# Designs tried in a protein design chat: VHH binders against Rho GTPase-activating protein conundrum (conu). Part 10

Target 1, 207 residues: Rho GTPase-activating protein conundrum (conu), of Drosophila melanogaster (Fruit fly) (q8t0g4r359to565)
Amino acid sequence: VSINALIRRDQQVTGTDSSLVPLFLEKLIGELLRRGSREEGLLRIGGHKQKTELLYNELESTFYQNPDNLDNLFRTATVHELSSLLKRWLRELPQPLLTNELIQLFYQCHTLPSIDQMNALSILCHLLPPENRNTLRSLLSFFNIIINLKDINKMNVHNVATIMAPSMFPPRYIHPSDNNSIAEQVRMAAQCCRLTNILILRGEKLF
Below, E stands for the ipSAE of ESMFold2; O stands for the ipSAE of OpenDDE; V2 stands for 0.75 times the mean of E and O plus 0.25 times the DockQ between their complexes.

## First folded at step 8 (VHH; framework vhh_8h63_2)

Design k3 (from j4 with I31F; at its last look DockQ between E and O 0.01; V2 from the best seeds 0.00; counts 0 for: pae O 10.7 > 2, grease 25 > 24.2, placed apart)
Fold by OpenDDE, look of step 8:
Structure k3 (fold): chain B 207 residues (1-207), chain A 119 residues (1-119)
Amino acid sequence: as target 1 above (207 residues)
Amino acid sequence: ELQLVESGGGLVQAGGSLTVSCAASGSIFSFYAMGWSRQAPGKERELVAGIDLGGDTYYADTVKGRFTISRDNAKNTLYLQMNSLKPEDTAMYYCARDEYSWGYDFDYWGQGTQVTVSG
């Protein structure tokens, strides 16, 4: 389900006003922060694959049929299953969080001098649909909260960026110069990681 | 410094129409979601309408179908066309800017323009 569709459904369920962040994501982030912010290896440690799969399918199929059950569903999951759910959700979006139209431009920011990258990324963030922009903002805020606890959870900005880069820049939407070159794929991955790092580091300043 | 200046308010009979405008200065207008809120005497300020960077709009249920929000980025101006006005629409109407386009959680407000609808 697309972010836009989720937002629309949320509006139908909740009434009128919306944060333009999917409700399930707000609840997911809330649960992760509540139970997982101090857990070592949060986001890095994978959850049980089958459990994560079940959670994902449940969200896709039945969330809006029983929205009140979501809290209970999340409470029964481990924080690592929840974090895996987050990453999977981002990667499996019908279009990437950074959108089909802009994701390649986001990626191409790697070619810019470092002094220009932040400005370019900021502009692109402003060009995002509001739902995507707000969702991105929420995620970046969440990541920074985790990173601020790095002394406890052992997750610094580089760790988080490395882990989240594939979700932020799903490979299927990123076109390297040579898709058949392993070296190029490695470079692309590194660039995505660097860009994700910049996005996280800049955080609120991007908006 | 950001300035939001509302205009166009006034007295109108029930069933009438009115357009209020908001001139924005001191910022890149097109970079921000904008909106209108209103506050009637003795009531809390409420969101009336919003328009995001892409031009998508939001309306409160109470005004849906009657009010139209629009923006002219070239003129840094926000508009609210109000049709089929009702006495219940009487309020101070405020132009507002959402710094982060966060669900029309507005950060900046104008001084407002008074709209009075007589029964």
Scores: ipSAE 0.007, ipTM 0.276, lowest interface PAE 10.7, mean pLDDT 90
Fold by ESMFold2, look of step 8:
Structure k3 (fold): chain B 207 residues (1-207), chain A 119 residues (1-119)
Amino acid sequence: as target 1 above (207 residues)
Amino acid sequence: ELQLVESGGGLVQAGGSLTVSCAASGSIFSFYAMGWSRQAPGKERELVAGIDLGGDTYYADTVKGRFTISRDNAKNTLYLQMNSLKPEDTAMYYCARDEYSWGYDFDYWGQGTQVTVSG
């Protein structure tokens, strides 16, 4: 389900205006912060795959029918399973967070000098639909809270950027072919990691 | 097709050292995070160590300071150097790869190599 569909459903079932961020994501981030912000290796350490699959499937069926069950669902999972759920949700969106229309332009910012990269990324963030923009903003804020606690959780900005890059820039939207040379794959990964690093470091300044 | 083959396990006395290795074949090694998990009888599989594309490493608290993960991309081989071994380290050790997030949420692993620590 798309970000827009989630937000429209949120407005329907809550009867209040949305923050333009999916309620599911706000609750997931809240639980990750509450239980996980001081956990060593948060985001880096994955959950059990079968449990993560169960969570994802129940999210798809339960949340879109009855979002009040989210708190109960998340309490049955470890923070590492919730972390895996976040990464999977971002990667498996029907359209990427950075949108079909803009994701290649976000990626191609890697070709620009550093100051131009920052300016171009900010412009692209303002071009995002409001729902995507606010969701990105919320995610970057979450990442920065984790990084601010790096002395405890051991997750610095480069760690978070490296781990989250394929969720922010899913490879199928950047390089659709799986069988590119190793050198090309490494180059793409490094470019996506650097761009994700800039997005995280700029944070609120992008908006 | 990905194949991961672990080796180097065996019997060692407490306080001793052992290196396990994982030979990888197929389109694998340089792009993805790799790691080692272990499973003792009757216990849940536990991530022990990980290494990502950039060479950054992770270690579980129970092995930090005693175990070292490394990779040799030229030989497609992942290593786990285990020092100051304790009976609690007795387990089947599996190497693994993460496809979905470039983190340590592993989704491919080998058949394992047994490490037994006596005493």
Scores: ipSAE 0.124, ipTM 0.538, lowest interface PAE 5.7, mean pLDDT 83
ESMFold2 (binder alone), look of step 8: mean pLDDT 79; pTM 0.798

Design k4 (from j4 with A33S D61K; at its last fold request DockQ between E and O 0.78; V2 from the best seeds 0.00; counts 0 for: pae E 4.2 > 2)
Fold by OpenDDE, fold request of step 15:
Structure k4 (fold): chain B 207 residues (1-207), chain A 119 residues (1-119)
Amino acid sequence: as target 1 above (207 residues)
Amino acid sequence: ELQLVESGGGLVQAGGSLTVSCAASGSIFSIYSMGWSRQAPGKERELVAGIDLGGDTYYAKTVKGRFTISRDNAKNTLYLQMNSLKPEDTAMYYCARDEYSWGYDFDYWGQGTQVTVSG
């Protein structure tokens, strides 16, 4: 289900959400912050695969229902299962969070000098659809909250960027210059991590 | 096709040491986070240790200070050095890879290698 569809559902069902962030995501982030912000390895450590699958399927099956139907499942799920759910949701969006139109441009920012990357990324963020932009903004805020507790949860910006890079830049949308080059694959992975790192570090300043 | 093949398991006395290895094939090893999970009889599979692309490591509380995870990207091999082994470390140890993230949210496992620690 697309972000836009989720938001439309939220608006139809609740009639009150104007954040342009999927309500389930807000709830998910809320639970992660409440229960997991101090947990070592948050976002990094995976949850039970079957449970995560159930959560994801429930999310899909309850799409046309009240998002509050997920409250109990989120509440009873481990923070690692919720983390897995977050990553899977991002990865399996019908189009990437950074959109089909812009994700390559986001990626190509790696070719810019560091002094220009922030401005370029900021411009691209502003070109995102409002729902994608707000969702990204919300996620970056969430990541920074986690990172601020790195002394406790052991999740610094590099760790979080590394973990989330595949979700921000799903491999199926990002292509190396040479598909047959291992070195290029490694380079691409590193670039995705660096870009994700920059996105997180800049955070609110991007918007 | 990805294959993870563990080796090095066996019987060891309490207080002893053992190193298990995992040979990975069929994909680029260096762009994946790897780890070890274990499953004892009657218990759920649990994360033991993880190592990401940059070499950062994680250890379960129960093994921290005793186990060391490492990787050799040139050899596509993952290692777990286990020291000061305890009977409660007895389990099938599985090599694991995170497919969709670069954390320790594992999606692939090997067949496992049995580690038995006698009291």
Scores: ipSAE 0.726, ipTM 0.868, lowest interface PAE 0.7, mean pLDDT 93
Fold by ESMFold2, fold request of step 15:
Structure k4 (fold): chain B 207 residues (1-207), chain A 119 residues (1-119)
Amino acid sequence: as target 1 above (207 residues)
Amino acid sequence: ELQLVESGGGLVQAGGSLTVSCAASGSIFSIYSMGWSRQAPGKERELVAGIDLGGDTYYAKTVKGRFTISRDNAKNTLYLQMNSLKPEDTAMYYCARDEYSWGYDFDYWGQGTQVTVSG
């Protein structure tokens, strides 16, 4: 289910115009912060795959409809299962968070000088549809809260950027690589990590 | 076809050492975070050690200081050197990769190699 569909459903259920961030995501982030912000290896360590699969399938089959059921569902899962769910949700979106229209432009910022990269990324963030922009903003805020607790959870900005880069820049939307271009695949991965690092470090300044 | 093949398991006395290895098929080895998980009888599979794209390593609390993960990209081989082995280390050890997040949220495993610690 798309970000727009989730937000439209949220508006129908709550009767509000919403924050333009899916309620599912706000609740998921809330649980991750409440239960996991001080856990060593949060985001990095995965949960039980069978449980994560069941969680994802339950959410998709009900179209994320019931906020009270979300609270109960999340409380039965470990924080590592919730981390896996976040990454899977981002990966399984019908189009990427950075949109089909803009994700290549986000990626191509790696070709620019450093000061131009920051400016270009900010411009691209303003070009995102409001729902995608606010969702990105919420995610980056969440990552920065985790990073501020790195002395406890051991997750610095480089760790978070590396782990989240394929969720921010899913490889299928960045020119696919093949067997005889492994060096290109490594370079692509490094550039996605660098761009994700910049997005996290700039945070609110992007918007 | 992706293939992860573990080897080097066996029976070891408590306090002993053992190295397990994992041969990976082809070119995909270099672009994934790799690691070792283990599953003891009656337990869920647990992360033991990981090594990411940049060479940073992670170890579970129960093995930190005793186990060392390393990677030989020329041979497409992942290693786990296990020292000061305890009976609690008895498990099937699985080589694994994380394609989707480049962390230790593994999504593919080999068939495993049994490590049994007597004593």
Scores: ipSAE 0.272, ipTM 0.664, lowest interface PAE 4.2, mean pLDDT 85
ESMFold2, look of step 8: ipSAE 0.206; ipTM 0.626
ESMFold2 (binder alone), look of step 8: mean pLDDT 79; pTM 0.795
OpenDDE, look of step 8: ipSAE 0.431; ipTM 0.743
ESMFold2, fold request of step 15: ipSAE 0.224, 0.135; ipTM 0.634, 0.571
ESMFold2 (binder alone), fold request of step 15: mean pLDDT 79, 79, 79; pTM 0.803, 0.801, 0.800
OpenDDE, fold request of step 15: ipSAE 0.710, 0.688; ipTM 0.862, 0.851

## First folded at step 10 (VHH; framework vhh_8h63_2)

Design m1 (from j4 with L53W; at its last look DockQ between E and O 0.84; V2 from the best seeds 0.00; counts 0 for: pae E 5.9 > 2, grease 26.5 > 24.2)
Fold by ESMFold2, look of step 10:
Structure m1 (fold): chain B 207 residues (1-207), chain A 119 residues (1-119)
Amino acid sequence: as target 1 above (207 residues)
Amino acid sequence: ELQLVESGGGLVQAGGSLTVSCAASGSIFSIYAMGWSRQAPGKERELVAGIDWGGDTYYADTVKGRFTISRDNAKNTLYLQMNSLKPEDTAMYYCARDEYSWGYDFDYWGQGTQVTVSG
């Protein structure tokens, strides 16, 4: 289910003005912050694969539509299962968070000098549809809260960027010159990690 | 396709050392996070150590200071050096990697190698 569909459904269920961020995601982030922000290795340590699959399938089958039931469902999962669910949700979106139209432009920012990268990324963030932009903003805010607690959870900006890069830049949407070349795939991974690092580091300044 | 083959397990007296290894084949080894999990009889599998594509390592509290994970990209081999072994370390040790992210959401597992610590 797309971000737009989730937000439209949220408006029908709650009857309130939308933040343009899926309620499912706000609830998931809230649980991760409440239970996990002080846990060593949050985001890095994965949950039980079968339980994560069950959670994802349950959410997809119900169209993410019951806010009270979401709280109960998430409480049955460990924070590491919830972390895996977040990464799975981002990877399984019908189009990537950064959109089909813009994700290659986001990636190509790696070719620019550092000061131009920050400016170009900010421009691209403003070009995102409002739902995608606000969802990205919410995710980056969440990552920065985790990073601000790095002395406890041991997750610095590089750790979070490295782990989240394939969710932010799913490899199927990024096209290195020779997809069969191991060296080019390693370079692409490093570039996506660097770009994710910049996005996290700039955070609110992007918007 | 991808194969993960563990070796180096065996019977060791308490206080001893052992190195287990994991050979990977047909894989883009250097762009994946890899790790070691273990499963003792009657227990669920637990993450013991991990190493991400950037080289950062993670260790469970129960093994910190005693175990060292490393990888040799030229040999496509992952290692776990286990020192000061305790009977509680007795388990089947599994090599793993995650194809979908560079974290420790492991999707591919080897057959495992048994480590038994007597004493």
Scores: ipSAE 0.076, ipTM 0.540, lowest interface PAE 5.9, mean pLDDT 84
Fold by OpenDDE, look of step 10:
Structure m1 (fold): chain B 207 residues (1-207), chain A 119 residues (1-119)
Amino acid sequence: as target 1 above (207 residues)
Amino acid sequence: ELQLVESGGGLVQAGGSLTVSCAASGSIFSIYAMGWSRQAPGKERELVAGIDWGGDTYYADTVKGRFTISRDNAKNTLYLQMNSLKPEDTAMYYCARDEYSWGYDFDYWGQGTQVTVSG
C-alpha cells in the first residue's frame, strides 16, 4: 500500500491529515518510542517471524478498518515485532520512500564532497512529495530519539543507519555498476549506509 | 541460492567449551549481518548472537561474557565460540542471515547443529 493511499484513507477516517504522515506509522512510532526507546537493540533485533508476519498481514487486511483496531494490535505486539513491522513496511512500499524519481539522485550524493552532501540531500528532500518528505522527516526524528538513548539501548547512529539503509535504499532500486562484483556491492552498501547516516545525523536540518 | 550449513555441535560437559561454525554459500557473505539462534525443546527460537557486516556484535543477556560470535569473510564462515557452557544452553543452534543484509531480523536459516550440555 502506497503512502498516498494510506494518507487518503486516514483523511477519510479523520477528516484531516495535516501531517501528511500515515496514521498507522505515527501510531507505530509512538508505540515504539513509548515502549521500546530504551530497549537494547531496538530496530536491530527482529521480532518473532510468524507473529510479525501475522501483524503485517493484519495491518494490510485492516487498511480500511477503524484505526482503533491498529492501536490494539500494536499494544499487544512486542517492540521487536513492531520494529520488524516498520522495516518491512518501508521495504515493501510500492515505490521507495525516496521515490523512483529521486532515489538515484539521493544515492549519487555519495560522489559529492562531504561539505556539499548535506546541502544536496536537503535539496532533494525538498523535492520529495510532501507525504514522502514528511514521512521521512518523522522517521529521522524517531531515529534520533533512539540514538539519543544509545547509552541505554546500545543503538548509535551507525547502528541505526546500518539497519535502516536497506529500507532507505532498497537494493532493487539501487544497483551497483557491476552486480557480479563483490567489491562494488560492498562499496555500494557502505555508501548507502553513509548516506543514511548523514540523513539521520542531519535530521531536522535537512528540512 | 543461499545455503547455510552449521557444524561443530555435540555433547559437552557443563563448564566446557564448544565452537560451532556456519558455512554460507550462494551469496555475498561480507555485506550481510549474520547470527546464531537456538531452540530448545518446548521453547521458542531465540536470538543468541549477531554480527553485522561492520563487525559490530550483539549478545543475548543469557550468553554475554560466555559466547563470542565472529566471522571470516574470506571463508564465508560464521563462528560461535561457546565457553562455560551450561545445561540450559542445550539446544539446536541455527545459523541465520537477514534477507535485507544489515539487521538481525533473520529470514534464512540453516538446518542447525545440536549442542547438548550435560550437567
Scores: ipSAE 0.472, ipTM 0.747, lowest interface PAE 1.4, mean pLDDT 91
ESMFold2 (binder alone), look of step 10: mean pLDDT 79; pTM 0.800

Design m2 (from j4 with Y58W D61K; at its last look DockQ between E and O 0.07; V2 from the best seeds 0.00; counts 0 for: pae O 10.1 > 2, grease 25.3 > 24.2, placed apart)
Fold by OpenDDE, look of step 10:
Structure m2 (fold): chain B 207 residues (1-207), chain A 119 residues (1-119)
Amino acid sequence: as target 1 above (207 residues)
Amino acid sequence: ELQLVESGGGLVQAGGSLTVSCAASGSIFSIYAMGWSRQAPGKERELVAGIDLGGDTWYAKTVKGRFTISRDNAKNTLYLQMNSLKPEDTAMYYCARDEYSWGYDFDYWGQGTQVTVSG
């Protein structure tokens, strides 16, 4: 389900103007912050595969049918399962968070000098649909909270960027379908990590 | 003290199938992306396949559509199902760990398991 669709459904359910961030994501991030912000290796440590799968399927199939059930499901899940859910959700969006239209431009920012990258990324962030922009904004805020606790959870900006880069830049939108060179893939991955690092590092300043 | 131990290699006829496995110990398996590389005689080691924490996979062109990488975190085991094997697939196959979750930059590997495909 697309971000836009989720938000529309949220608005229908709540009857109020939303933050333009999917409600489930707000709940997910909230739970991660409450329970996981101080957990060593948050976002890095993978959750139980089958449990994560159940969470994902529940989100996709029954969230709007029974929102209260999702809350309970999140509470009973480990923080690592929840973080795995987050990453998977981002990667499996019908279009990437950074959108089909802009994700390549985001990626191409790697070619810019460092002094220009922030400005370019900021412009692109402003070009995002409001729901995508706000969702990104929320995620970056979340990541920065985690990073601020790096002395406890051992997750610095580089670690978080490395882990989240595949979700921010899903390979299917960045890598060609017939990718011939593993070396190129490695380079692209590194570039995506660097860009993700910058996005996280700049955070609210991008908007 | 990470240890990666590959197994399942052997001699197989062209067109045949083989599954190699890698048992990981000494670290938390589930927090790392994993992959396979291989080295044929007289050739450089090449990356074959990778799987990240989310289960996303990538494959070298030479094996795409024939090989399948998978992982069982409960067993701390990585697998490579190889179908439609070709003589060109003959190589020492190494299990590898990517510390940075992409499944492309491997820092550790085992001793390897030999796969020989006869034509």
Scores: ipSAE 0.007, ipTM 0.230, lowest interface PAE 10.1, mean pLDDT 88
Fold by ESMFold2, look of step 10:
Structure m2 (fold): chain B 207 residues (1-207), chain A 119 residues (1-119)
Amino acid sequence: as target 1 above (207 residues)
Amino acid sequence: ELQLVESGGGLVQAGGSLTVSCAASGSIFSIYAMGWSRQAPGKERELVAGIDLGGDTWYAKTVKGRFTISRDNAKNTLYLQMNSLKPEDTAMYYCARDEYSWGYDFDYWGQGTQVTVSG
């Protein structure tokens, strides 16, 4: 289910103003922060694979509805399973967080001098639909909270950027399958990691 | 296609040392975060050690200080040096990698190599 569909459903279910961030994601990030921000290797260490699959399938079949059910569902999982769920959700979106229309422009920022990369990324963030922009903002805020606790959780900005880059820049939108060699894929992955690092470091300044 | 083949398992006395290795076929070994998991009879598979693209390592608390993970990208080989072995280290040891990300969310394993530690 798309970010836009989730937010429209959230508004219908709650009957109130929306933060323009899927309630599912707000709840997931909340649990990850509450139970996992001091857990060594959060985001890096994966959860039980079958449990993560069950969680994802449950959410998709119920259309991410009903906040009380989300809280109860998340309590059944470890923080590492919830971390795997976040990465899976981002990867499996029918359109990427950075949108079909803009993701190549985000990626192509790697060709710019470093100062210009920061400005170009901020401009692209402002061009995102509000739902995607606010969702990205929330996610980057979450990453920065984790990084601020790196002395405890052992997750610095490079670690988080490297691990999350394939979720932020899913390879199918970056690597046209017809032409990519392995060497090209490695180079493109490094570029996505660098761009993700900049997005995290800029954080609120992008918006 | 990627294949992971573990070797080096065997029988070791408690307090002894053993190195297991994992030969990876395919030229993409240097791209992935890799690691070792183990499964004792009747127990769930657990992550033991990991090494990421940058060479940073992670160890489960039960093996920290006794086990060392390393990789040789030129030989496409991952190693786990196990020192001060205890009977509770007895398990099938699997080489692993993360298919969906570059973290330690491992979901691709080799055939495994048995390590048995006798009292």
Scores: ipSAE 0.154, ipTM 0.557, lowest interface PAE 5.1, mean pLDDT 83
ESMFold2 (binder alone), look of step 10: mean pLDDT 79; pTM 0.799

Design m3 (from j4 with I28Y; at its last look DockQ between E and O 0.56; V2 from the best seeds 0.00; counts 0 for: pae E 6.8 > 2, grease 25 > 24.2)
Fold by ESMFold2, look of step 10:
Structure m3 (fold): chain B 207 residues (1-207), chain A 119 residues (1-119)
Amino acid sequence: as target 1 above (207 residues)
Amino acid sequence: ELQLVESGGGLVQAGGSLTVSCAASGSYFSIYAMGWSRQAPGKERELVAGIDLGGDTYYADTVKGRFTISRDNAKNTLYLQMNSLKPEDTAMYYCARDEYSWGYDFDYWGQGTQVTVSG
């Protein structure tokens, strides 16, 4: 289910103006912050694989019809299962967070001198549809809160950028046809990590 | 083509040392996070150690200071050096890859290698 579809569903069930961030994501981030911000290895450590898959399937099949039981659903999972859910959700979007139209331009910023990269990334963030832009903004804010507590949770900006890069730049949208060229995939991975690092470090300055 | 094969397990006395290794096939070894999980009888599988794209490492509190994870990209091999072993370290040790992300959200495991610590 797309970000736009989730926003439309949220508006129908709440009857209120939307923040243009899916309610599911706001609740998920809230629970991760409440229970997990001081947990060592948050985002880095995955949850129990079978439980994470069941949680995702439950969310897909029932959440979009029963959003008012979301807090209870998340309570049954560990913070590491919830972080796996976040990564799975981003990976499984029908189009990437950075959109089909813009994700290659985001990626191609790696070709620019570093000063120009920051300006180009900010321009691209302003070109995102409002739903995607606000969702990205919320995610970067969440990552920066985690990083601010790195002395406790051991998650610095490099760690978060490395872990989240394929969720921001899913490989199938960057190099879908070149699975056998390890040198090219290593370069692509490094570039996606650097771009994700820049997005996190700039945070609110992008918007 | 992608396979993880653990080896090096065995019986060792408490206080001893053991190195387990994991041979990986396929071309993406150096760009994905890898790690070791373990499962004792009747318990859930738990993450023991991880190493990410940049070479940064993670260790569970129960093994920190005693275990060292490393990898040899030229040989596509992951290692776990285990020192000062305790009976509670007895478990099946699994090598794992995060096939589709660059964190420790592992979705592929090998068959495991048994580590038994006596005394």
Scores: ipSAE 0.018, ipTM 0.439, lowest interface PAE 6.8, mean pLDDT 82
Fold by OpenDDE, look of step 10:
Parts: sequence; C-alpha cells; structure tokens
Structure m3 (fold): chain B 207 residues (1-207), chain A 119 residues (1-119)
Amino acid sequence: as target 1 above (207 residues)
Amino acid sequence: ELQLVESGGGLVQAGGSLTVSCAASGSYFSIYAMGWSRQAPGKERELVAGIDLGGDTYYADTVKGRFTISRDNAKNTLYLQMNSLKPEDTAMYYCARDEYSWGYDFDYWGQGTQVTVSG
C-alpha cells in the first residue's frame, strides 16, 4: 500500500487535515518511542517472526478499518516486533520512500564533496512529494531520538544508519556498477549507509 | 532464490570446540547482515550472533567470550566458532540473513545443523 493511499484513508477516517504522515506510522513510532526508545538494540534486533508476520498481515487487512484497532494491535506487540514491522513496511513500499524519480539522485549524492552533500540532499528532500517528505522527516526525527539515547539503547547514528539504509535505499532500486563484484557491492552498501547517516545526522536541517 | 546450508554440527564434549559453517546462495551476500540462531528442544529460537557488512558483531550474553562469528564474502560463507561449549549450548543451529535491514532481524534460515554437547 502506497503512502498516498494510506494518507487518503486516514483523511477519510479522521475527517481532519493530515500531517501527510500515515497515521499507522505515527502510532507505530509513538509506540516505539514510548516502550522501546531505551531498549538495547532497538531496530537492530528482530521480533518473533511469526508474530511479526501476523502483525504485518493484520495491518494490511485492516487498512480500511478503524485506526483504533491498530492501537490495540501495537500495544500487544513487542517493541522488536514493531521495529521489524517498520523496516518491513518501508522495504515493501510499492515505490521507495525517496521515490522512483529521486532515489537515484539521492544515491548519486555520494559522489559530491561533503560540503555539498547536505545542500544537495536538502534540495532533493524539498523535491519529494509532500507525503514522502513528511514521512521521511518523521522517521529522521524518530531515529534521532533513538540515537540521543545511544548510551542506554546502544544504538548510535552509525548503527541506525546501517540498519535503516536498505529501507532508504532498497537494493532493488540501487545497483552497483557490477552486480557480480563483491567490491562494488560493498562500496554501494557503504555509500548507502553513509548517505543514510548524513540524512539522520542532518535531520530537521534538511527541511 | 536464497539458500542457506549449514554444516559442521556434531557431538562434542563439554569444554570442547566446534565450528559450524553456512554456505549462502544468491547475490549480495557481502552486504546483507548474517547471523546464527539456535533452538533447543522445547525452547524458542534465539539469536546467538550477528555480523553486519561493516564487520560489527553481536553476541548473546550466553555466548559472549566463547563464540566468534565471521564471514568470508568471497566464499559466501558464514562461520561460527564455538569454544568452551556447554551442555546448554545443545541446539539446532541455524544460519540466518536479514532481509529488510542490515541488522540482526533475521528473515531467512537454513535447515540447521545439530550441535550436541555432552556433559
């Protein structure tokens, strides 16, 4: 389900102006922050797979149903199941969060000098559809809150960037120059991690 | 299609050592985070160790200092060196890969290799 579809549903259900962030995501992030922000290895460690699968399927099946059901669903899930749900949702979006149109441009920012990367990424963030932009903004804010508690949860910016890089730059959309070259694969992955790191590190400043 | 094939399990005396291996098929082995989980009879599957593309590792508290996870990207192979084995380490050991992240939220498992530690 696309971000736009979710937002339209949310608007229909709530009858109010949307933050342009999927309501389920706001609830998910909220729950993760409330219960999991201080949990060691948050986002890194996975939850029970069968339970996570059930959670994901329930989310999909209840897409057009009352959001109150999601609240109950999330409250009964472990924080690791919820974090797994988040990553899976991002990964399985019909198009990447950074969009089909811009994701390659985002990726190509790795070629820029550090001094230019932030400006380039900021421009690209502003070119995102509003719902994508706001969703990204919300996620980056969430990640920074987690990182600020790194002494407790052991998740620093590098850890979070590494974990979330495939969600920001899904491999199916980002290809190395040579798919058979281990070195190219590693370089590509490292670049994705670095860019994700920069996105997180700059956070609100990008917008 | 991704295939994970574990090997190296067996019977070992308490205090002994054993290395299990995992041969992974498919592309992009070098960028995915890999790890080991184990499941003892009557118990839930638990994370044992993980290694990401950067070489960062994770170990469960129960195996810290005794187990070492490593990978050979050229061979698409994952290893778990287990030292000072204890009877409580007896379990089916599964090679695992993270699909949705580059952490230790594993989504794929092999068929497993049995490790039995006698007291």
Scores: ipSAE 0.530, ipTM 0.775, lowest interface PAE 0.9, mean pLDDT 92
ESMFold2 (binder alone), look of step 10: mean pLDDT 79; pTM 0.796

